# VHH binders against AFG2-interacting ribosome maturation factor (airim), part 5

Target 1, 202 residues: AFG2-interacting ribosome maturation factor (airim), of Danio rerio (Zebrafish) (Brachydanio rerio) (q8jhh5)
Amino acid sequence: MPGSALLSLQQELRRGFEALKAAKDTFDGGHAECQELVSSLGNLAPQLKALKQVQISETPLSGFPCLQQRLHYKLSLAVDALLAKLAEKMAALQKVWDAFAQQVFTVVQLYEKNTDALDISVCVSRSAVCPSVSDMLEWLQDADRYYRLQLMQSRLLLQTLTPTDLTSMETAPNRWRSVRSARQEERIADALCQVSIFLETE

## First folded at step 22 (VHH)

Design w03 (from q02 with T31H S103D)
Fold by ESMFold2, last read:
Structure w03 (fold): chain B 202 residues (1-202), chain A 126 residues (1-126)
Amino acid sequence: as target 1 above (202 residues)
Amino acid sequence: QVQLQESGGGLVQAGGSLRLSCAASGRTFKHYWMGWYRQAPGKEREFVATISWSGSTYYADSVKGRFTISRDNAKNTVYLQMNSLKPEDTAVYYCAAGSIPEDYEELYDSGSYDYWGQGTQVTVSS
């Protein structure tokens, strides 16, 4: 039943794009929050470098080794606290992506189960108020792939953050900015714009 | 909801070595600091060593240079390599994990870790 199958598919597509809108909001905010945390880590690197330099230089104070240990301890607390906060933010993003990915999986499965009832001409048809089924499926799958890659790249970057590699900590804020693709973010925004009327009606 | 299991304790001659292990398990494992404390009969629990999630190490003065703490985050395991053992090192050694005091000196006050193991006996004979 092509009419019933199409209506069901359109409803799942609406749910998919509502999930995409929610995912975009969360990823935009989560990336910004993580940027602040990564910048704080970058600010700790000069202090750790200074402690290394003092260990090499000639500063013979009888109390100095105890002070170095106390300062290193406090800096290590700060590093690990920031890494723990970053891990919490990444877990929250993973949860949102899991929900979006499940919705994309659901709409793709519904399309595949009804491909015999859906004609290719119907799937590529478009109107002023409704993009084609093919376009909408493509946009959801593209967004799913993009966020999956973004999460993976984010986790790889965070794995490099350690007090034993201070260059990695100092460069992390710039590398974090590069995790997001301006072109992919524009494509998602364009897709959400093109489905806006579709989402507002049934 | 974290369980800590120590192993590797035993009887050793003065000047000898032991390696202690502590495996952490639990449904939600966080970025905890892990450490070792020890308690000799009739004495209060004493700080030995701690290691941050990212690998920074800190030692009590009494063991510095002789003991080495390390961790393998993939296995959720912390190790204490104990070299040049003295009879004064005789104690029950406890593994600990969790939050940690803000100041280094407070480690000596009793430890504020959230989770503790059952302990493993280390006995150093003269």
Scores: ipSAE 0.417, ipTM 0.752, lowest interface PAE 2.1, mean pLDDT 84
Fold by OpenDDE, last read:
Structure w03 (fold): chain B 202 residues (1-202), chain A 126 residues (1-126)
Amino acid sequence: as target 1 above (202 residues)
Amino acid sequence: QVQLQESGGGLVQAGGSLRLSCAASGRTFKHYWMGWYRQAPGKEREFVATISWSGSTYYADSVKGRFTISRDNAKNTVYLQMNSLKPEDTAVYYCAAGSIPEDYEELYDSGSYDYWGQGTQVTVSS
């Protein structure tokens, strides 16, 4: 029955947007945490540069055996630790968004299965309390595409960070911040706002 | 169990070059360091080179300037490019992986590595 199909679709859409809300919150928190880690990483770059430029053997510290190497080693460990933590965070975020993507996929499949039962007029119909099915589908898919891209770009950025490219490390905090699109995220926030009443009418 | 598999060994003339590869199974690359060790007949296993997860490298003095260690994290593989080989470089070369502590001196200690390959023979003829 057409009515049943619509109700089922709306239920899945609700789940989709609930998942989006949760994923977005997780992303925001995770991104902030990563920003701190990347900032710390950025701060190590000048230290590594300084160490590279210093001839400890020609300083009053020359009495300390292998001090240059030890300091370098320590910094290397710090770099690795930060990158490892970043990778962990990114992996966690990826899992969250994969789950969201799966939900979006489920919704889309459900829609496609019911195309015969769902008149186009019904799918584009909107009310004061409920956006159209068409718009809601678009919003979920747009969100999925955006964050998937964000995660990919973020991972790629992190993969370029090595002690051999200290300039990359130094600029990493700014690059990390710039990965996000305020415009896109605002659109997602708007979508969530528009479905707020719909979500409450469950 | 995490496994390491070396390849690329063989016979080479003095002055020649070889490139060793070590493929890591599992999550070995999540450890900080990948290393190469070698053991000549009748000698103890000795440190050759190590590379951190992020790419910092350290070499034994005996191979510095001749050997280059590198890694491909996407392929879970560590490499040892060996140039200007000498007869003294003849040994079984072992790949190693581990989470190495903050103590710099332990970087060169085989005990700091948790996983080892079976080794690959490198023979340099005079």
Scores: ipSAE 0.404, ipTM 0.747, lowest interface PAE 1.0, mean pLDDT 91

Design w05 (from v02 with G98A I100L)
Fold by OpenDDE, look of step 23:
Structure w05 (fold): chain B 202 residues (1-202), chain A 126 residues (1-126)
Amino acid sequence: as target 1 above (202 residues)
Amino acid sequence: QVQLQESGGGLVQAGGSLRLSCAASGFTFKHYWMGWYRQAPGKEREFVAVISWSGSTYYADSVKGRFTISRDNAKNTVYLQMNSLKPEDTAVYYCAAASLPEDYEELYDSGSYDYWGQGTQVTVSS
């Protein structure tokens, strides 16, 4: 009975880490794509600022009716387009991570349901080929918390971006980059490395 | 079904303020530019203001500095704060939604707007 519970838990843990690996890859790629979009958005800010400061009517371009307004309009459209794309990408990333979160939840629930059947000694036991159940649970939960926070912070950042706050737009690329934690991501990578043999074994 | 419902109109004295609201339903609000038009008796419908997805705003010269357009995407609502109202501001005010092309002039063309409200009456007394 206890053996069966452990095997079931290990099976779900494997699914969890496979999901983590996939989600992580998707997140890394998606976040990088978003970085490019945010960078583009950041580059629009100084253009908008310059446009506000220039007196086109006092330049050789004064013969072009509503040139300033037209340029502003074009930039505004560009801003909207970028934000829309960012929102779409973030939504996609959220879905991916939600699926992972659900798997983590499943694993945790399974563990909780079997606490009577699983001796603490068994849960903390480790081998050369298999980390302990305790460690693996912690790693999955830590990963979930981290990326959940990353998604939330990223979304919040994007929500602050508006043409009415050009300084915010201009600084957005740096702020976007700073949302990620190299330390946390390294920890996740280490966890994945530690479970690599475990994942290869049935 | 697409619906734009204006509210907040009424009678106000010159120099007074009024805030119009337009509640939108039946379409993806955040993907549309939202605008206000007005039509005075015996006159053509004229552009008042428009706000982009992200919050860029454009105003008719006649209302610049007095009117402020804003939007709340969470509530699918666009607003028009009207300050320092004048008798010449008396009109039926219409809410409009558009997925606009890249031409600036389209902002001022009522034909560029896809959806319209029924309008709300604003009367400014002298």
Scores: ipSAE 0.777, ipTM 0.908, lowest interface PAE 0.5, mean pLDDT 93
Fold by ESMFold2, fold request of step 24:
Structure w05 (fold): chain B 202 residues (1-202), chain A 126 residues (1-126)
Amino acid sequence: as target 1 above (202 residues)
Amino acid sequence: QVQLQESGGGLVQAGGSLRLSCAASGFTFKHYWMGWYRQAPGKEREFVAVISWSGSTYYADSVKGRFTISRDNAKNTVYLQMNSLKPEDTAVYYCAAASLPEDYEELYDSGSYDYWGQGTQVTVSS
């Protein structure tokens, strides 16, 4: 049933793009929230450097036991609290990507199951209200790969953040800005724009 | 949520070394500070050492320079390398975990720790 196969595929494509819309919204917000947290970490690095250079025995505060250790503790606690919040944000992003990746897997499986029923001319046809099946499949797969890579890059960056490597903490805000690709973000936004009428006709 | 299991205790001669291990599970949503306490017979449980998730270490004065706490986040394991052991180090050693203790004094207050191991005996003969 060629017409039935196409309608089933179009339904799964709609679900895939709805999942992409949700994923994009969550990743945009999550990246911005993480930027704030990473900037706070970057601000702690100069404070840890200053504390490392001070010997309390050389200050007028001699005789205040554990003052340097108490100050170091406060800064270390702040670092760990920020890292804990970042880990929670990463887990939330992973969950959203898992849902999107499952939808992409489903639509690709349906396409592969029905290759005999789908004519090449049908798959590459475009209209004012419906991008081609080929374009929509490509866009979903490209977005899936991009978000997977973005998550991996984000986790690798966060693994370098420790109070024993203050250079990593200082450079983290700039490195976090580089996790996202402006070009890939534009491609996802363009794809969502091009499918907007397709999604509304359902 | 968090489960702690100590190993590595035993009998050693004074001046010797011993390495304690504590395997932890349940670290999926929080960064835990991991530490060691000890309790000699007839005495209060006392703080030995603690390490933050990111690697900052804090020690009791009685063990500074002799003991080293470390952690392997891939194995969810914290270690206590004990060198230059003295008979005064004889005690049951407990692994403990706290979710981001808020004040420095909480390191020394055993009631501030959320999870505890069963303990492992360390005996240092003279």
Scores: ipSAE 0.250, ipTM 0.652, lowest interface PAE 3.7, mean pLDDT 84
Fold by OpenDDE, fold request of step 24:
Structure w05 (fold): chain B 202 residues (1-202), chain A 126 residues (1-126)
Amino acid sequence: as target 1 above (202 residues)
Amino acid sequence: QVQLQESGGGLVQAGGSLRLSCAASGFTFKHYWMGWYRQAPGKEREFVAVISWSGSTYYADSVKGRFTISRDNAKNTVYLQMNSLKPEDTAVYYCAAASLPEDYEELYDSGSYDYWGQGTQVTVSS
């Protein structure tokens, strides 16, 4: 009975880490794509600023009716388009991590259901080929917390982006880059490395 | 069903202020530019203001500096803060939604707007 519980838990843990690997890759790719979009958005800010400062009527372009307004309109559309794409990408990332979170929840629930059957000594035991159940649970939960926070922070950042605050737009690329924690991601990478042998062994 | 419901209209003295609200439902609010039009008795409907999804704003010359359009996408609501009201501002105010092409002139064309509210009466007394 205890052996069966442990095996079941290990199977769910494997699923958890496989989900983590996939989600991490998706996040990395998605974040990079968002970086490009945010960078594009940042580049629009100086253009909008310049447009506010320029008097088209005093330039050789004065012969074009409503040129300033037309340019402003085009830039406005561009801003909307970029923000829409960003929102779409963030929504997609959220779905991926919701699935991962559900898997983590499943693992935790399974562990909690079997606490009477699993001795603490078994849960903290590790081998050269398999980390302890305790460590693996912690790693999955840590990853879940980190990426949940990352998504939240990313969304909050994007919500601050408006053409009424051009400084915010202009600084957005740097702020976007700074949302990620190299330290936390390194820890996650290390965890994945430590479970690599475990994942290869059935 | 698509619905735009205006509120906040009423009687106000010249120099006073009103805040109009328009609650939207039945369509994806965030994909639309939201605008305000007004129609005085015996006159044509005229553009007042429009706001893009992200917050870019455009105003009629007659209301610049006095009116402010804003939106809350979480509430699917667009607002029109009207300050320093004048008798000339008396009209039925309509909320409108548009998915606009890349034509600036379309902002000022009522025909470019896909959805309309029933309107709310604003009366400014001298």
Scores: ipSAE 0.791, ipTM 0.914, lowest interface PAE 0.5, mean pLDDT 93
Fold by ESMFold2, look of step 23:
Order: structure tokens, then C-alpha cells, then sequence
Structure w05 (fold): chain B 202 residues (1-202), chain A 126 residues (1-126)
């Protein structure tokens, strides 16, 4: 049933692009939320640097440390609280990417199992309202690779953040912004625009 | 179930060094502040050192400059390097873990720590 194979593939492509739309929405929002947290973390770095530069010799009474130690403690607690929130956000992004990656795997697997039944001219055919199967597969795979790279880069960046490397903390907001590629984001948006009618039908 | 297991204690001459280790399991090591307390016979447990999840360290005055706390989040392990040991450092050393402490004074309050190890004996002679 060649026509049945094409309909099954088209249905899985719809599921794939629905997953891509959800992934894009979550990554856009999650990246922005993390940017705020990373910026807050970066703002703590100058405060920790300034506190380190203050060399006032104070003698704490038994069990009563000086004000500098208390302030350093408060800043360190704030760093840990922000890092904990960032870890939670990264777990949420991972979950969304896992779902998208699984759908891309499913679509590619279905295509590969049905290559004999699928007419290659139909797979490369396109119309004003329906992109080719080949284009849609390529777009899903490209988006999967892009988000995988983005997630990996984000995790590596966050793993380097520590109060003992204040330059890493201070530069993190700019490095976080650089994780996203404007070119790749535009390509994903264009792909979603081109499939919009396809997603609306069946 | 959460478990903290100390090792590395023993008998050492005054002026010597020991390295204590505490292996953590049953919770994420990354999100807890980890510390060391000690208790000499007939005395209350006293704070020695603590390290935050991200690596900030705090020490009791009696051990500053001689002891160093560190952690390896990948190995779920916290360490206490004890140098220039003195007879008054003789005690059972306990590893402890706390969720994000509320105030600085809680570092000294043993009741603020959620989990405790079984302890390892350190004895400094002469």
C-alpha cells in the first residue's frame, strides 16, 4: 500500500513539526528566562570582587564572625540559589528536546522503512501550500542538530560557573546570549512558516 | 536513602597531615552545602569547615590556614586536608550536609545540617 505509506509519513511529519513548534516556543522562553538568571549571577560577580578587595582586619568574637564574612556568605548563597534555578530550567529544556528528538527519529525511521514503496518524484514534489517530503525531513533533522548543539553549549557554560572564577561569572551573560544563532533561528522560523498550511490540514 | 561515609582518619604525629574523604549517596551532591564537624570526648560537636555547592569555603578560626575543604561534584565527594596537626585536633570528625542554609550563624549550628556521617577518628599524638 504505497499510498498508505505516504499518508503515514505525512502524519508523522505533522507530529514532527508540532514537536518542533513546541520545542521552539520552549527554547525561546527558556533561553530568555535563563538569560535573566545568568544576568543576575553576573551582577553578583562584581560584588564578590569588590568584597575581596576590601582588606579590613577585624577580629571576630567567639562565634561571631565579622561583617565581611557574613556578606560573603550571603552572596555565595545567592550564587547557589541562582545556579539551582538554572539547573531546573536546563532539565525542562532537556525534556522538551528529548520529545522532539524522538519524533525526528520516528519520522526518519518510517521514511527509511518505506523507501521502496515511496515514489522519489513524490518525495521531492512540492506545491505552493505543501513543501516536499525531502525538504521537511531535512528541516526537522537540521533543527534537531541545532537544538542539540545549543543545549550542549548551555550546559558546558553553566558547568564553568563558580564564585572562585569571578571572570567566568561576570562574562556569562554575554556568552549565554551567544549560544543562539540568529541564522539558525531564522531557518527554523522559515520552515515553520512554510509548513503552516500543511499543519492546518489533516 | 541518603548516606555519608567518612574515611581517612587515623593516628598521626603532631605537625603531620591527614586527608579525610566523605562519599555521598542518595541525593544530588551538587545542591547541598557540605561540611565537617568534630567532637572530642566529653565535648560538644564543633564546626570545622563548610563548602558551598559552587565552591565557597568557610572555616572555624581554630583551623584557618591549616585545614582546606574541597569538593568534587562529579565524584560526589568532599575532602578535608588537615595540615600542621596539633594534639587539640584529636576528635571524631563528622561529615555533614545541609540544604541551602538560611543565615551565616547556621554554619555553627549542628541542628541546621540534615544528614550526618558515622564519623572517623583522628588522633594526634605528642
Amino acid sequence: as target 1 above (202 residues)
Amino acid sequence: QVQLQESGGGLVQAGGSLRLSCAASGFTFKHYWMGWYRQAPGKEREFVAVISWSGSTYYADSVKGRFTISRDNAKNTVYLQMNSLKPEDTAVYYCAAASLPEDYEELYDSGSYDYWGQGTQVTVSS
Scores: ipSAE 0.354, ipTM 0.713, lowest interface PAE 2.5, mean pLDDT 84
Fold by OpenDDE, fold request of step 24:
Structure w05 (fold): chain B 202 residues (1-202), chain A 126 residues (1-126)
Amino acid sequence: as target 1 above (202 residues)
Amino acid sequence: QVQLQESGGGLVQAGGSLRLSCAASGFTFKHYWMGWYRQAPGKEREFVAVISWSGSTYYADSVKGRFTISRDNAKNTVYLQMNSLKPEDTAVYYCAAASLPEDYEELYDSGSYDYWGQGTQVTVSS
């Protein structure tokens, strides 16, 4: 009985870590893509600022009717497009991590359901090929918390981006880069490394 | 189906303020620029203001500095805050949505807007 419970839990843990691997890869890629988009957005800010500072009518380009307005309009469209793309990317990332979170929830529930059947000694037991149930649960939950926070912070950052605040736009690339925690991500990577053999075994 | 519903119109004294709202449904709000037009009696419909998805705004010269267009994408609503109202501002105000191409002049072309509300009456008395 206890053995069966343990096996079931390990199976769900495997699914959890597989989901984590996939989600992490998606996050890494998505974050990089967003960095590029945010950088592009940041580059539009000084252009918009410059455009505000110049009077086209007083330049050799004065012969072009409404040039300043047209340029502003095009930049506005570009801002919209980039923000829309960013929103899309973030939404996609959210879905991925929601799925992961659900898996983590499933694992935790399964563990809690079997607490009477599983000895503590079993749950903290580890081998060269298999981390302890306790550690694996912690790793999954830690990952879930981290990326949930990352997504939230990222979304909040993006919500501050508007063409009415060009300074916010201009500084966005650096702020975006700073959202991630190398330390936390390394811990997650280490966890994945530690479960690598476990994941290869049925 | 697509629907734009204006509200907030009414009678106001010169120098007063009104805030119009336009609730949108039936289309992806974030993909559209939202605008306001107005039509006074015996006059053609004229551009008042438009706001991009992200918040870029454009105003008619006649309302610049007095009117403010804003939007809440979470509520699918666009607003027009009208301050320092003048009798000349009396008109039916229409909410409009546009998926605009990269042509600035189209902002001022009512034909560039895909969806329209029924309008709300604004009357400014002397």
Scores: ipSAE 0.780, ipTM 0.908, lowest interface PAE 0.5, mean pLDDT 93

Design w05 (from v02 with G98A I100L)
Fold by ESMFold2, fold request of step 24:
Structure w05 (fold): chain B 202 residues (1-202), chain A 126 residues (1-126)
Amino acid sequence: as target 1 above (202 residues)
Amino acid sequence: QVQLQESGGGLVQAGGSLRLSCAASGFTFKHYWMGWYRQAPGKEREFVAVISWSGSTYYADSVKGRFTISRDNAKNTVYLQMNSLKPEDTAVYYCAAASLPEDYEELYDSGSYDYWGQGTQVTVSS
């Protein structure tokens, strides 16, 4: 079995898991920051409901809005400002995932180009120090698919947020918490733990 | 940088309907409040309607109940559905965009809008 093909693949796998570790750190922090913004949106929903129930008997001059309209405007502006901040955070997470996904693509491409030089028995072998190549490739691809799904679900949720549907705003904090899967997060953490010695042996 | 192009204007009989469209380009369009102004011959531009990024709408009293503003953020397009048109609705209609205006009064001040389309003529005959 040519040793240079395996060494090249192992180096790309190390880069992949270092990218995964960085991506996980960024996604953990970014999701928490977005949770705070989504909670602020949820807090605006009761204020909009209360405003709609206020009865104001005023006769505004032509061309000037009533007090209820001015208050509704201020709340709508607050909603749009929070949505703009959320869009910035989502763009930052997209950028981090794009970089990780490219690294996963690179290692898979290297494996596919070296299929003739790599025996299946070598790819499934494991030791006390190093997980199998097969396991490591699977873990990177699983993490890539998970983050892609998480980003898609997050963007879909944000697209439903509007001050004309106060239920969507009010329920958004709970729905945002559900975007992350505890089981998938545990699998990624476990994979990073299992490769820790592999990452140190260079 | 945002660019705005209106379409859908034309000649229509009183009581008729038209639907104006404004296509916008620019990746920051989704954060803009989009609106319509109009300018009749010999008059200043006047506010018609505005819609926030998240969908809140505001209308001039003269068009309330007859006009409906809407937007499709995926297509970066804003629409003005104009029903029950009257001869006094005759004007050049301009699409306009403002980034997160700070005060309610800014809706009615044309100087608060950052970008403008070239306008589309709407003529309502009797």
Scores: ipSAE 0.261, ipTM 0.666, lowest interface PAE 3.5, mean pLDDT 83
Fold by OpenDDE, look of step 22:
Structure w05 (fold): chain B 202 residues (1-202), chain A 126 residues (1-126)
Amino acid sequence: as target 1 above (202 residues)
Amino acid sequence: QVQLQESGGGLVQAGGSLRLSCAASGFTFKHYWMGWYRQAPGKEREFVAVISWSGSTYYADSVKGRFTISRDNAKNTVYLQMNSLKPEDTAVYYCAAASLPEDYEELYDSGSYDYWGQGTQVTVSS
C-alpha cells in the first residue's frame, strides 16, 4: 500500500514538473512578447504629449483640416490595439497558469490524502536520482505562487495604462521589466535541474 | 441580444448638473467605442461625445468643457457627466456603440455606430 501511494505521488509529481517546464517556457516567451507591446505603448506616450502641446494652426501644416484631431485619433486607435493585444496575451498566460496550478493542486491533494499511508521518513528521503517528495512539493508550490503573483502584478500594471495618464504609459516598459524576479526564476530553474534525472527515470 | 440602456435623465434647472449612464450587454464591450448623441425637438441627431476603449475622449464643440464622458469597463457602462447645463441642451440623449475604423470623420457620423439605446430625456429649464 505505501509503495503504491508513493508511486502514484511520484507520477503526479512528474506531471507537475513537466507542466512547470512547459509553463516556464510559455511565460518567458509571453513576457517577452508583452514587453515589446508595452514598449510600443510607451513610445506612443511622447507622441501623444507632443501632440497636445503643438499648435498645428501655427505651423506650416495649418492648411490640413483637423490634423491634430486626426493624429490624435490615429494614436488612440494604436493605443487600443496594443492594449487589446496585451489583454489577449495575458489571457493566454492565465490559462497556462491555471493548468499548472491545477496540476499542483492535484499533487498536493494526493499527498494529503495519503499522509497516513506515507511515512514521513519516506517523504523526506532523497537519492542521487530523486529529490525528496517534500522538496518537490515545495518547489512546485513555490513556482505556483511566483507565477500567480506575476500575473497579478502584470494585470495591475496594465490596468494603469490609459491615454489619460501618459506618464504611466511612458514608464510602463520599465515597470513591466520589473515584474520579473531573477531570484525566483533562478530557483525555478534550479528545481527543474534537480528533478531532471527524476523526470527521465520511470 | 445587444442592449444599451440609458438612465439618469430628467428635469434640471439651467446651471445644474446631470449624470447619464448607459449599461451595455449582449456584445463585447471592450471592442467598442462608446458615444453619446442627442436629438432636440425638430432638430437632427447630433454628436455629443465619444470615448475609446482605453479612455481617449472627443467632444462636440457645444459641450466641450461642460460635459465629461467616461467608462467603466468592468461594469460595461459609459457615463456622461453634464455640468453647467443650458436650455439648449434639452434633448433625448442616446447611447451608442461603434467598432470604428481608422477614419476620424466616422466618429461624428451616426451611421458609423452599430448599436443604439432607446434614449433618455434631458430637459433643462430656464
Scores: ipSAE 0.755, ipTM 0.895, lowest interface PAE 0.6, mean pLDDT 93
Fold by ESMFold2, fold request of step 24:
Structure w05 (fold): chain B 202 residues (1-202), chain A 126 residues (1-126)
Amino acid sequence: as target 1 above (202 residues)
Amino acid sequence: QVQLQESGGGLVQAGGSLRLSCAASGFTFKHYWMGWYRQAPGKEREFVAVISWSGSTYYADSVKGRFTISRDNAKNTVYLQMNSLKPEDTAVYYCAAASLPEDYEELYDSGSYDYWGQGTQVTVSS
C-alpha cells in the first residue's frame, strides 16, 4: 500500500501540472485579450472629455443637446460593452482557476491522508528526470496562490472603471499590466520546465 | 424567475420628495441598463430615467434637475430620488431593465425593455 500511495500521488501530481499548463495558457491569453479591451476603454476617455467641453461651452438651448446627448450615449454604450466583455473574460478565467485549484486541493489531500504510508526520504528524493514530491507540491500551491491573488486584483481594478471617473479609465491600461508579476510568471514557467520529463513518462 | 420589485411610493404634497427603490432578482443585475417609466391614468407609459451598468444617467426633459437615478450593483438595487414633486408627477412608476440597448431611441421605447416591475403608486397633492 506504500507503493500504491506513491503511485497515486504521482498520478495526481501529473494531473495537477497538466491543469497548471492549461491554466497558464488560458491566463496568458486571457490577460492579453483583457489588455486590449482595457486599452480600448482608456481610449474612450479622451472622447468623453471632448464631449464634456462641448457641454460646458454649449449656448443653444435645444439644437446642440440632442446631438451631444446621442454622442454621449454611444460612448457610454461602448464603455458598457467593453466592461461586459471584460466580465465574460474574468468569468472564464475564474472557471479555469477553479479547476486548477481543485486539482491542487486533491493532490494535497492525497498527500496528507497518506503521510503514514509515505516516508519523508521518498518525498524529498529527486532524480535527474523527476523533481521531488515536496518540490512539486510546493510549486502547485505557489501557483494556486498566485492565480487567486491575480484574479482578485483584476476584479478589484475592473470595479473602479466608470465613465464618470476619466482618470481611472485613462490609467487602467497601465494598472492592468501591473496585475501580473514577472517574477511569479518565471517561477511557474521554471516549474513546468522542471516537470516536463516527469509529465512525458507517465 | 426574473423579478423587479418597486417600493417607496406613496402620497406626498407638492414640493415634497420621495425615494423609489427597485430590487432585482433572478438574473445578473450587472450588464443591464436600469430605468424608470411612469404611467398616468389614460396615458401611455412615459420614460423617466435610465442608468447604465457603469453609471451614466439619462433623464426625460420633464424631470431633469428634479429626479436623480442611481444604482447599487452590490445590492442589485436601483433608486429614483424625486425632489420638487408636482401634481403632474402623479403616476404608477415602473422599474425596467434592458440588456445593452443599441440605440439612443431605445431609451424611450418601452418595447425595448426586457423586464418590468409591478409598479408603485406615487400621488402628489396640491
Scores: ipSAE 0.245, ipTM 0.664, lowest interface PAE 3.8, mean pLDDT 84

